# Designs tried in a protein design chat: VH-VL binders against q0atu2. Part 158

Target 1, 119 residues: q0atu2
Amino acid sequence: MLDKKARIRTSREYRNVFEKGKRLSGRFLIIYYVENALDNNRFGFITNKKIGMAVIRNRIKRQLRAIVREYQGQVKNKHDIVLVARAGIGKSSFEGMEKDYIAIMKKAGLFARNANKID
Below, E stands for the ipSAE of ESMFold2; O stands for the ipSAE of OpenDDE; V2 stands for 0.75 times the mean of E and O plus 0.25 times the DockQ between their complexes.

## First folded at step 8 (VH-VL)

Design tb4 (framework fv_dusigitumab; at its last look DockQ between E and O 0.85; V2 from the best seeds 0.00; counts 0 for: pae O 3.5 > 2)
Fold by OpenDDE, look of step 8:
Structure tb4 (fold): chain C 119 residues (1-119), chain A 121 residues (1-121), chain B 111 residues (1-111)
Amino acid sequence: as target 1 above (119 residues)
Amino acid sequence: QVQLVQSGAEVKKPGASVKVSCKASGYTFTGYDINWVRQATGQGLEWMGWMNPYSGYTGYAQKFQGRVTMTRNTSISTAYMELSSLRSEDTAVYYCARDYIYYETSYFDYWGQGTTVTVSS
Amino acid sequence: QSVLTQPPSVSAAPGQKVTISCSGSSSNIGDNYVSWYQQLPGTAPKLLIYDNDKRPSGIPDRFSGSKSGTSATLGITGLQTGDEADYYCGTWDSSLSAEYVFGGGTKLTVL
């Protein structure tokens, strides 16, 4: 699980990302990202009702947290990043989600230059 | 400028199929889901389903399960909705609408101009 | 017949205020954000309100939205003749494997 300091926790923090951040869409994910004034990254996760039942949404959220945790050391610092699950993600495999995450993060230029396991 | 331009009016016989197109422009086509909504003359709006242009995944209203197929051609930024086994009750204006997804919300921020589909013997 | 319930019609004179109600249940309005759509005669629907109470750019502040419990309300102040239209509330319903549902629509007549 992500450290507490690595999580976006308040509605105000989420709103700031959505209002001031950039938006990029992937196959299964939409990311909103904005620079923060911290030395670390913070991640938020959104699985709205369109995804399906609560049990499915919670599963997806757990999977996304696992993916983010695995690659967090390779992401450029000083960013607030919100992951929004798109419709259909419930039908994807974990590997599919991971691939999409990597792809969209690359497109956003959020991976550090010395990242090693994103290829 | 975001635009959704739909195909022209259709006249079909009962039992036939109709395929309506929705061409998107002014934004990244694969970045937003496309929803389809229809409206019978003098009636309210009825949601039919959604389609993810990137993955092609869909979710249909239970009412249309087995009879509706939503697809896309990403090379021309065009979404399609095909409705089969048409009946007179399917006579309506059919709309495509872009789904803006963020946080815990989804709403239809841009709509096509509508396509009139008439089913008559 | 619609999952969300709206009054069939409302009317008021120019300059007055009108409200349009939208009643649902815990699985739709109770759990999800509500949007409102305006449909002028002979045209496609237009987004009027999103996230219960937010206005897209270009929508004047005389249009407002609110939600409480399992009900939502659209408010229109300073009514103008150009506001004569059909208004629909909409939201997602979690009980039906995530289907979007609309209200039955309300016809607003400007007297």
Scores: ipSAE 0.065, ipTM 0.768, lowest interface PAE 3.5, mean pLDDT 90
Fold by ESMFold2, look of step 8:
Structure tb4 (fold): chain C 119 residues (1-119), chain A 121 residues (1-121), chain B 111 residues (1-111)
Amino acid sequence: as target 1 above (119 residues)
Amino acid sequence: QVQLVQSGAEVKKPGASVKVSCKASGYTFTGYDINWVRQATGQGLEWMGWMNPYSGYTGYAQKFQGRVTMTRNTSISTAYMELSSLRSEDTAVYYCARDYIYYETSYFDYWGQGTTVTVSS
Amino acid sequence: QSVLTQPPSVSAAPGQKVTISCSGSSSNIGDNYVSWYQQLPGTAPKLLIYDNDKRPSGIPDRFSGSKSGTSATLGITGLQTGDEADYYCGTWDSSLSAEYVFGGGTKLTVL
């Protein structure tokens, strides 16, 4: 589970990332990201209501949090990063979402070159 | 400059099918979903469904489920909407629109010019 | 019959102010954010307001939006003849299966 300090919590903080951040899309995910003035990274998770009912959206959020937690030690510091679920994500596997996350984080230059070497 | 350019007007008979194209330019086509919206003469807007051009996944309005198919060709940045078993009440202008996610919602930030489809006997 | 209810028409003289209402339910306006679209005669809709009250670049301050409970409002001040158009509210509806819903539209006549 992510530390309290590593979470984007308020609507204003989320909107700031959308307004000022860069956008990069993958197959199942979109990330928005911007440098922050903190000593750490913060992560946020958005599942739009077009994704499905709350049960489905909550499942996807839990899976994305687990993925981010696994690789958070390899993310370059001082960034606010929002993961947005794309339409159709409910049909992907956990592995599919994980691979998509790794690919888009590497493409954004936010992820260590060999993210899968943290074990 | 973001643009969505649609195919030309179509005249069809009842029972036929129509396939409308929507060519995107000025942005990364696979990075945004495409929605289709129609409007009968003198009436309001009616949402038909979304298509994720990266995955090819779709979600259709229940009213059109079973009659509509939304596809794409990513090599030419083009989305398609096909409506089968046409009836006179399908006479409308059909629009494609780009779906932009902002915070916990999304909306249609760019629209095609529309394609008139006339279904008459 | 529209999921979101708008007045069919509104009118006012140039320079005046008008508001357009949009009424929905808890499954749409109540738990989601509202957008407004302007459709000039013979043209495609154009995004006018998003996130209840934000304007895209190029939309003048004369246009404003707000939301309260299950209702949303578009405000237009300093009316100009170029504002004559149909105006639609829209949002995602989270009931049954997620669908986008529009209001029935409001025709604005200036003069």
Scores: ipSAE 0.654, ipTM 0.894, lowest interface PAE 1.7, mean pLDDT 91
ESMFold2 (binder alone), look of step 8: mean pLDDT 93; pTM 0.956

Design tb5 (framework fv_dusigitumab; at its last look DockQ between E and O 0.07; V2 from the best seeds 0.00; counts 0 for: pae E 8.4 > 2, grease 20 > 18.9, placed apart)
Fold by ESMFold2, look of step 8:
Structure tb5 (fold): chain C 119 residues (1-119), chain A 121 residues (1-121), chain B 111 residues (1-111)
Amino acid sequence: as target 1 above (119 residues)
Amino acid sequence: QVQLVQSGAEVKKPGASVKVSCKASGYTFTGYDINWVRQATGQGLEWMGWMNPYSGYTGYAQKFQGRVTMTRNTSISTAYMELSSLRSEDTAVYYCARDYAYYETSYFDYWGQGTTVTVSS
Amino acid sequence: QSVLTQPPSVSAAPGQKVTISCSGSSSNIGDNYVSWYQQLPGTAPKLLIYDNDKRPSGIPDRFSGSKSGTSATLGITGLQTGDEADYYCGTWDSSLSAEYVFGGGTKLTVL
């Protein structure tokens, strides 16, 4: 359940993360992240047209939102985080995307020590 | 015109450290990453890491993790790369390069002239 | 060993055409944009091609780039003696740790 406070919404907010933040690439995902001045995290999602038609891109974006929602309690606070779906993400299952997300968030130091799903 | 001007040649003994500077002009320094790349005589290019001048965040190549530190002074638009515990194998030309990073791409559109670092007794 | 494989050298006469290959994997060339750099003898590298096939201002269209699958290609037509240089491909590699990687370089000799 990502509410409006936990979303990156404007082009300026996205540009700030891309231009000022760190970048870490996984097999299917790239994250960009930067500390923010808020008391919460914000998430943004970008799907590339090379992934496929809009229906496919919308499915992937929905799946990524679900993954982020399930692990949001483990994310270190006060960060703006943009997930970029790479062109090759269509080769991944939901579980593959989830595994990739966990791995890159741990490598970035944005996750707690235990990468468990919130039930 | 975008320009990156590096500090002069250095001669160091094994075990010492070297700090190379890279002064940027002709663009907004904090708007682009600085990457460091080295090249030993007769060899190819070797990426060392990136530094974001706005935030100070860095990403180092695994090979140099623990020996390299990349910093900046934004008030004088200058980036720095410091390499410690020098060995003879670190003898190389060291370049800074401006990185136009956008989504999953990076390309180094402007390069400094290079700084020769020689490590010898 | 370079993650990206380039031929060590190529040669051709002035006016001729050459191609320089750069072979990688899905974790680098397959899913990332490729750049090419020219290094003339005794000088710093210079950006020649970015985003697989785009030329910066001032690079003539006799230099071209392309990408197919996990391979990238630099094409040079109308060879001139001034093209004698080392050429490097470069891209991000997402395996293990996200690092930028260069090919081993290709020495172009214009005979």
Scores: ipSAE 0.008, ipTM 0.665, lowest interface PAE 8.4, mean pLDDT 86
Fold by OpenDDE, look of step 8:
Structure tb5 (fold): chain C 119 residues (1-119), chain A 121 residues (1-121), chain B 111 residues (1-111)
Amino acid sequence: as target 1 above (119 residues)
Amino acid sequence: QVQLVQSGAEVKKPGASVKVSCKASGYTFTGYDINWVRQATGQGLEWMGWMNPYSGYTGYAQKFQGRVTMTRNTSISTAYMELSSLRSEDTAVYYCARDYAYYETSYFDYWGQGTTVTVSS
Amino acid sequence: QSVLTQPPSVSAAPGQKVTISCSGSSSNIGDNYVSWYQQLPGTAPKLLIYDNDKRPSGIPDRFSGSKSGTSATLGITGLQTGDEADYYCGTWDSSLSAEYVFGGGTKLTVL
């Protein structure tokens, strides 16, 4: 699991990202991202009822956290990033989610130039 | 300006299929799910399903499972809804609607003008 | 027959206030945000309220929404003749394989 300091935890923090951040949509994910004044990145995860039953939503959330953790060190610093799961993500494999994450993060220009796990 | 423009009215025989189009403009087509909702004359709204324009993944109402197919052509920002094995009860106005999925919420913020589909012998 | 229950009709005179109820269950209204849609005669539905009580741009503050428990309510003050329309509540229902569900609709007549 992500460190506490690497997590968006409060409603105010989420609202700030949604109101001031940029939005990009991928196949399975929508990301909202904005620069922060910290020395680290923070991540938030949203899985709404459209995704399915609670057991499915929780599974998806765990999978997304795993993906974010895997690539955490390759993301440009000083960003708050919220991942919103889109409908249909429950039909995707873990690899599919990972590919989508990489693709959308690349499009957003959020990977560091020296990233070596995103090719 | 966000717009959803649907294809024209259709008249079909029972047992036939109908394919309605919904062309989106004014936003990133692949960024929002498209929902389909129909309304029989003098009746209420009935949700049919959703389609993810990026992936093509769909979720259909149980009532229409096996009879409805929702697709898209991303090159022209157009969504399609095909309903097969038509029956008289399928006579209705069919709407496409953009789904604004935001945080924990989801609502249909833009609608097409509707497509009348008449099924008669 | 609709998963969400609305009164079939309401009526009031111009300038008056009306309320439209929408009753559901824990798996839909109880757990999810409710939206309201206005449908003028012969037109497509229009988003009126989202997230229980929020108004899209262009919707006057005469329109309000609220939710409590498994029920939602649409309020219209200062009723105008142009408000004569059908109103639908809607939300997602997790128990129905994540299907979207509408109320049966309420016809508002301005006397």
Scores: ipSAE 0.022, ipTM 0.678, lowest interface PAE 6.5, mean pLDDT 90
ESMFold2 (binder alone), look of step 8: mean pLDDT 94; pTM 0.957

Design tb6 (framework fv_dusigitumab; at its last look DockQ between E and O 0.04; V2 from the best seeds 0.00; counts 0 for: pae O 3.9 > 2, placed apart)
Fold by OpenDDE, look of step 8:
Structure tb6 (fold): chain C 119 residues (1-119), chain A 121 residues (1-121), chain B 111 residues (1-111)
Amino acid sequence: as target 1 above (119 residues)
Amino acid sequence: QVQLVQSGAEVKKPGASVKVSCKASGYTFTGYDINWVRQATGQGLEWMGWMNPYSGYTGYAQKFQGRVTMTRNTSISTAYMELSSLRSEDTAVYYCARDYSYYETSYFDYWGQGTTVTVSS
Amino acid sequence: QSVLTQPPSVSAAPGQKVTISCSGSSSNIGDNYVSWYQQLPGTAPKLLIYDNDKRPSGIPDRFSGSKSGTSATLGITGLQTGDEADYYCGTWDSSTSAEYVFGGGTKLTVL
């Protein structure tokens, strides 16, 4: 669930992730991730104007939230994770985004060992 | 004035395809997603999918995956929704609706007048 | 069958207040802004409320919206005969592929 406690909301929180976190780049996504001191994960989403018009950016953001929510239960706990959409994401399918997310999260080692929806 | 004008009523046989058009005016066509929503007689609204006129990319409801195709012709500011393998259950009024999106918000602020599609043997 | 749950019907006399509830889950109403649509008999839906509680231009302040948790509510005060219509709540659902979902609709009868 991406309720308030599951969201990175403040500039300070984002800065912390960008400055102290690790960075991995996928085809459509860049993720920044760092451990937090909480009992839950927090997610942030960045959709830059280079992606396209506002309507496209907003759609992409919704799609990314959907993807994150779908796999949220399989992500290791106690992480702040920021997803940055790359310029080409606006021309990708949802499946393509999902595949990229899975791939990059696997590479980051952020999925739990018992994850069963990442194949 | 924003307007969405849809094509006329259609009568189709089961197994056929129908293509409904939605002509937009009064705004920049490529600036807003077009959503398609249908409503069977006496039933509620059912969302079918969205199409971005700028990129042409789409998102379909899972229920219609493989049967629906949403396209556009930007030169005439017209969106299209094609539904194939028609069934009697597809009999409904089909609406196009403009999606006003701003950051995390999205709502359908303008609607077409609707297109009645009847599927019968 | 609808993802969002509305009462099938509500009724009240002219001048009275009515409320229409819309119940969802964390992936839809809990996570996204809710819109309300009015559909007069034989017409296309019309945007009534957006972003939980905002009115488009032309919508009188008799109409109000609110959201709390995973539920939304439409309020109509000073009920008029012209308010007799079907009302639908709607929002995006982030559980799968970002689908839009509607409530089942509520028929408002003005007695």
Scores: ipSAE 0.020, ipTM 0.705, lowest interface PAE 3.9, mean pLDDT 90
Fold by ESMFold2, look of step 8:
Structure tb6 (fold): chain C 119 residues (1-119), chain A 121 residues (1-121), chain B 111 residues (1-111)
Amino acid sequence: as target 1 above (119 residues)
Amino acid sequence: QVQLVQSGAEVKKPGASVKVSCKASGYTFTGYDINWVRQATGQGLEWMGWMNPYSGYTGYAQKFQGRVTMTRNTSISTAYMELSSLRSEDTAVYYCARDYSYYETSYFDYWGQGTTVTVSS
Amino acid sequence: QSVLTQPPSVSAAPGQKVTISCSGSSSNIGDNYVSWYQQLPGTAPKLLIYDNDKRPSGIPDRFSGSKSGTSATLGITGLQTGDEADYYCGTWDSSTSAEYVFGGGTKLTVL
């Protein structure tokens, strides 16, 4: 679970990332990201209703939070990053989501210099 | 510019199948889901399903389960919708539309020009 | 018939304003965000409003949207003859399976 300071908390903060941020998509995920004026990163997670019922959406969010927490120490600071689940993500494995996240974050240039060693 | 260009009109007999294509340009094809929506003459819009062109996964409206198949060829940025066991009530204009995610929702921000499919005896 | 209920038609004179209602349920409009689509005669639909009340680039501000409870409203002011079209509300429905639902459509006539 991410610390409270590392969470995007309000709908206004979420919408700001969608409106101002860059978009990059993978197999199961889309990320939106923008530099912030804080001393830390903040993460948000979106699973809209097309993903499935609440049980499925909550499972996906939990899995994505675990993945983000696992790699958060490798993420360049001062970014607001929103992970959006793509349609079909409920059919993926945890490992599939994890690999997709790593690939997207590398392509976005959001991992620090040593991030290449994790793949 | 984002464009979705669909294949031409088709005339089919009941019991046949039709496969409509939707070629995308002006954006990264695999980065956005494609939805299919149809409209019978003088009628409203009817959603048929979504397809994630990166993974190939689909979700179909219950009404079309077992009759619809949505696929793609990423090499030519083209989505396909195939409807089988055609009936006269399948006579409609078929649209592809790009799905754009925004906050906790998504919506169809670009549409193809439509493909008229006529099913007649 | 349609999951979302719209009046079949509305009309008003040029320069006037009109509203188009869209009634749904807790599993669609009540729990999700609403979009509106404009379909000019003989053309494909076009996105007009998203996220209940936001306009994509190029849509004039005389088009507005709102949502309250399980209902959504499209407002059009300063009516022009070029606004004659069919208007559809749409949203995701989560009552049994995740499906996108449209209203039945409203034909706007500018008299």
Scores: ipSAE 0.728, ipTM 0.908, lowest interface PAE 1.4, mean pLDDT 92
ESMFold2 (binder alone), look of step 8: mean pLDDT 94; pTM 0.960

Design tb7 (framework fv_dusigitumab; at its last look DockQ between E and O 0.77; V2 from the best seeds 0.00; counts 0 for: repeat SSSS L94, pae O 5.3 > 2)
Fold by ESMFold2, look of step 8:
Structure tb7 (fold): chain C 119 residues (1-119), chain A 121 residues (1-121), chain B 111 residues (1-111)
Amino acid sequence: as target 1 above (119 residues)
Amino acid sequence: QVQLVQSGAEVKKPGASVKVSCKASGYTFTGYDINWVRQATGQGLEWMGWMNPYSGYTGYAQKFQGRVTMTRNTSISTAYMELSSLRSEDTAVYYCARDYSYFETSYFDYWGQGTTVTVSS
Amino acid sequence: QSVLTQPPSVSAAPGQKVTISCSGSSSNIGDNYVSWYQQLPGTAPKLLIYDNDKRPSGIPDRFSGSKSGTSATLGITGLQTGDEADYYCGTWDSSSSAEYVFGGGTKLTVL
């Protein structure tokens, strides 16, 4: 689980990332990201209601949090990063979501040089 | 400049099929879902479904399940909607629209010009 | 017939104020965020309001939106003849088969 300091908490903070941040999309995920004024990263997770019922959306959020936790030490600091579940994500495996996350984060330049999976 | 340009008007007989195209430009085509919406003359908007152009996955409105197929060709940034077993009630203008994610919702931020499909004898 | 209910028409003179209502249920407007679309005669719809009350760039601040419970409202002040159009509310319906739903549309006549 992500530390409380590493979470985007309020709807205003989420909306700020959407309004001021950069967007990159993958097969199952979209990320929005913007530099923050902190010394750490913050992560947020969004599932649109078109993804499915609440139980499905909550499962996807838990899986995405687990993926972010695995790689958080490799992410360049001072960013607010929102992961948005994309239509069709319910057909993905955990491995599929993980691969998509890695690819997007590398393309965004958000992984540090020589990034590795954190155990 | 985001742009969605649709194919020209179609006239079809009952029982036929129609395939409408929607060519995207000015953005990364696979990065945004495409939705299809229709509008019969003098009537309101009716949502038909979404298509994720990266994966090819779709979600159709229940009303159109079994009659609609939404596809794409990513090489030419083009989405397609095919409606089969046409009836006179399918006479409408058909729109493609880009789906933009914002916070816990999404909405249609850019629309094609529309394609008139007329089903008559 | 529409899942979301709008008045079929409204009218007002130039310079006046008008509101357009959109009534739904807990599974759509109640659980989700509302958008409004403007359709000028003979043209495609255009996004007017998103996230209940936000305006895209280029939409003047005389257009406003709000949501309360299962209802949403579009407000237009300083009405202009160029505002004559059909207006649609829309949102996701989060029932078991998630679908996008529109209101039936409201024809605004400026006279």
Scores: ipSAE 0.664, ipTM 0.894, lowest interface PAE 1.6, mean pLDDT 91
Fold by OpenDDE, look of step 8:
Structure tb7 (fold): chain C 119 residues (1-119), chain A 121 residues (1-121), chain B 111 residues (1-111)
Amino acid sequence: as target 1 above (119 residues)
Amino acid sequence: QVQLVQSGAEVKKPGASVKVSCKASGYTFTGYDINWVRQATGQGLEWMGWMNPYSGYTGYAQKFQGRVTMTRNTSISTAYMELSSLRSEDTAVYYCARDYSYFETSYFDYWGQGTTVTVSS
Amino acid sequence: QSVLTQPPSVSAAPGQKVTISCSGSSSNIGDNYVSWYQQLPGTAPKLLIYDNDKRPSGIPDRFSGSKSGTSATLGITGLQTGDEADYYCGTWDSSSSAEYVFGGGTKLTVL
């Protein structure tokens, strides 16, 4: 699990990201990202009802958290990043989700230059 | 300006197939799901399914499973909805609509102008 | 027949207030945000309200939405002739296949 400091937790924090952040869409994910005034990154996860039943949504959240945790050390610091799961993500493999995450984060320019686990 | 422009009216015989197109402009096509909704004359709106333009993944209403196919051509930002084994009850105006996924919500913020499909002997 | 239930019609005089109800269940309105769509005669539907009570840009504040439990309500104040249209509520149903569902629609007549 992500450290509490690495999580977006409040509605206000989420709203700030959605209102002031940039939006990029990938195959399975939409990311909203904005710089923060902290010394760390914070991540949020959204799985709406469109994805399916709660058991599916919870599974997807767990998978996304695992992916984010795996690559969090390679992400540029001082960002709030919200991951929104798109419809169809439940039909993807974990590797597919991971690939999409990497691709969209690269497109956003959110990986550090010295990142070595993103190829 | 976001726009969804659909293909023209269609007249089909029972048992035939119809393929309606929906060309998107004014935004990143692959960034938003496309929904299809139809409306029989004098009737209400009926949701048919969604399609993810990036992946091509779809979710269809149970009523149309096995009879509807939603696809896309990303090079021309165009979504397609094909309905097969047409019957008179399929006579309706068919709409494409952009799905805005935001936070925990999803709603249809832009709609095509509609395509009239008439099924008659 | 529609998963969400709306009154078939409502009517009022110009300047008056009308409300349109939308009743569902826990798996749809209870668990999900409700949207409202306006359909003027001979036109495509238009987003009127999203996330239960939010208005897109261009929608006047005469239009309002609310949700309580498994029901949603659309409110229209200062009714104008141009408001004569069909109104549909819609939301996702999370029960099984995650389908989007509409109400049966309500015809608003301005007297």
Scores: ipSAE 0.020, ipTM 0.702, lowest interface PAE 5.3, mean pLDDT 90
ESMFold2 (binder alone), look of step 8: mean pLDDT 94; pTM 0.960

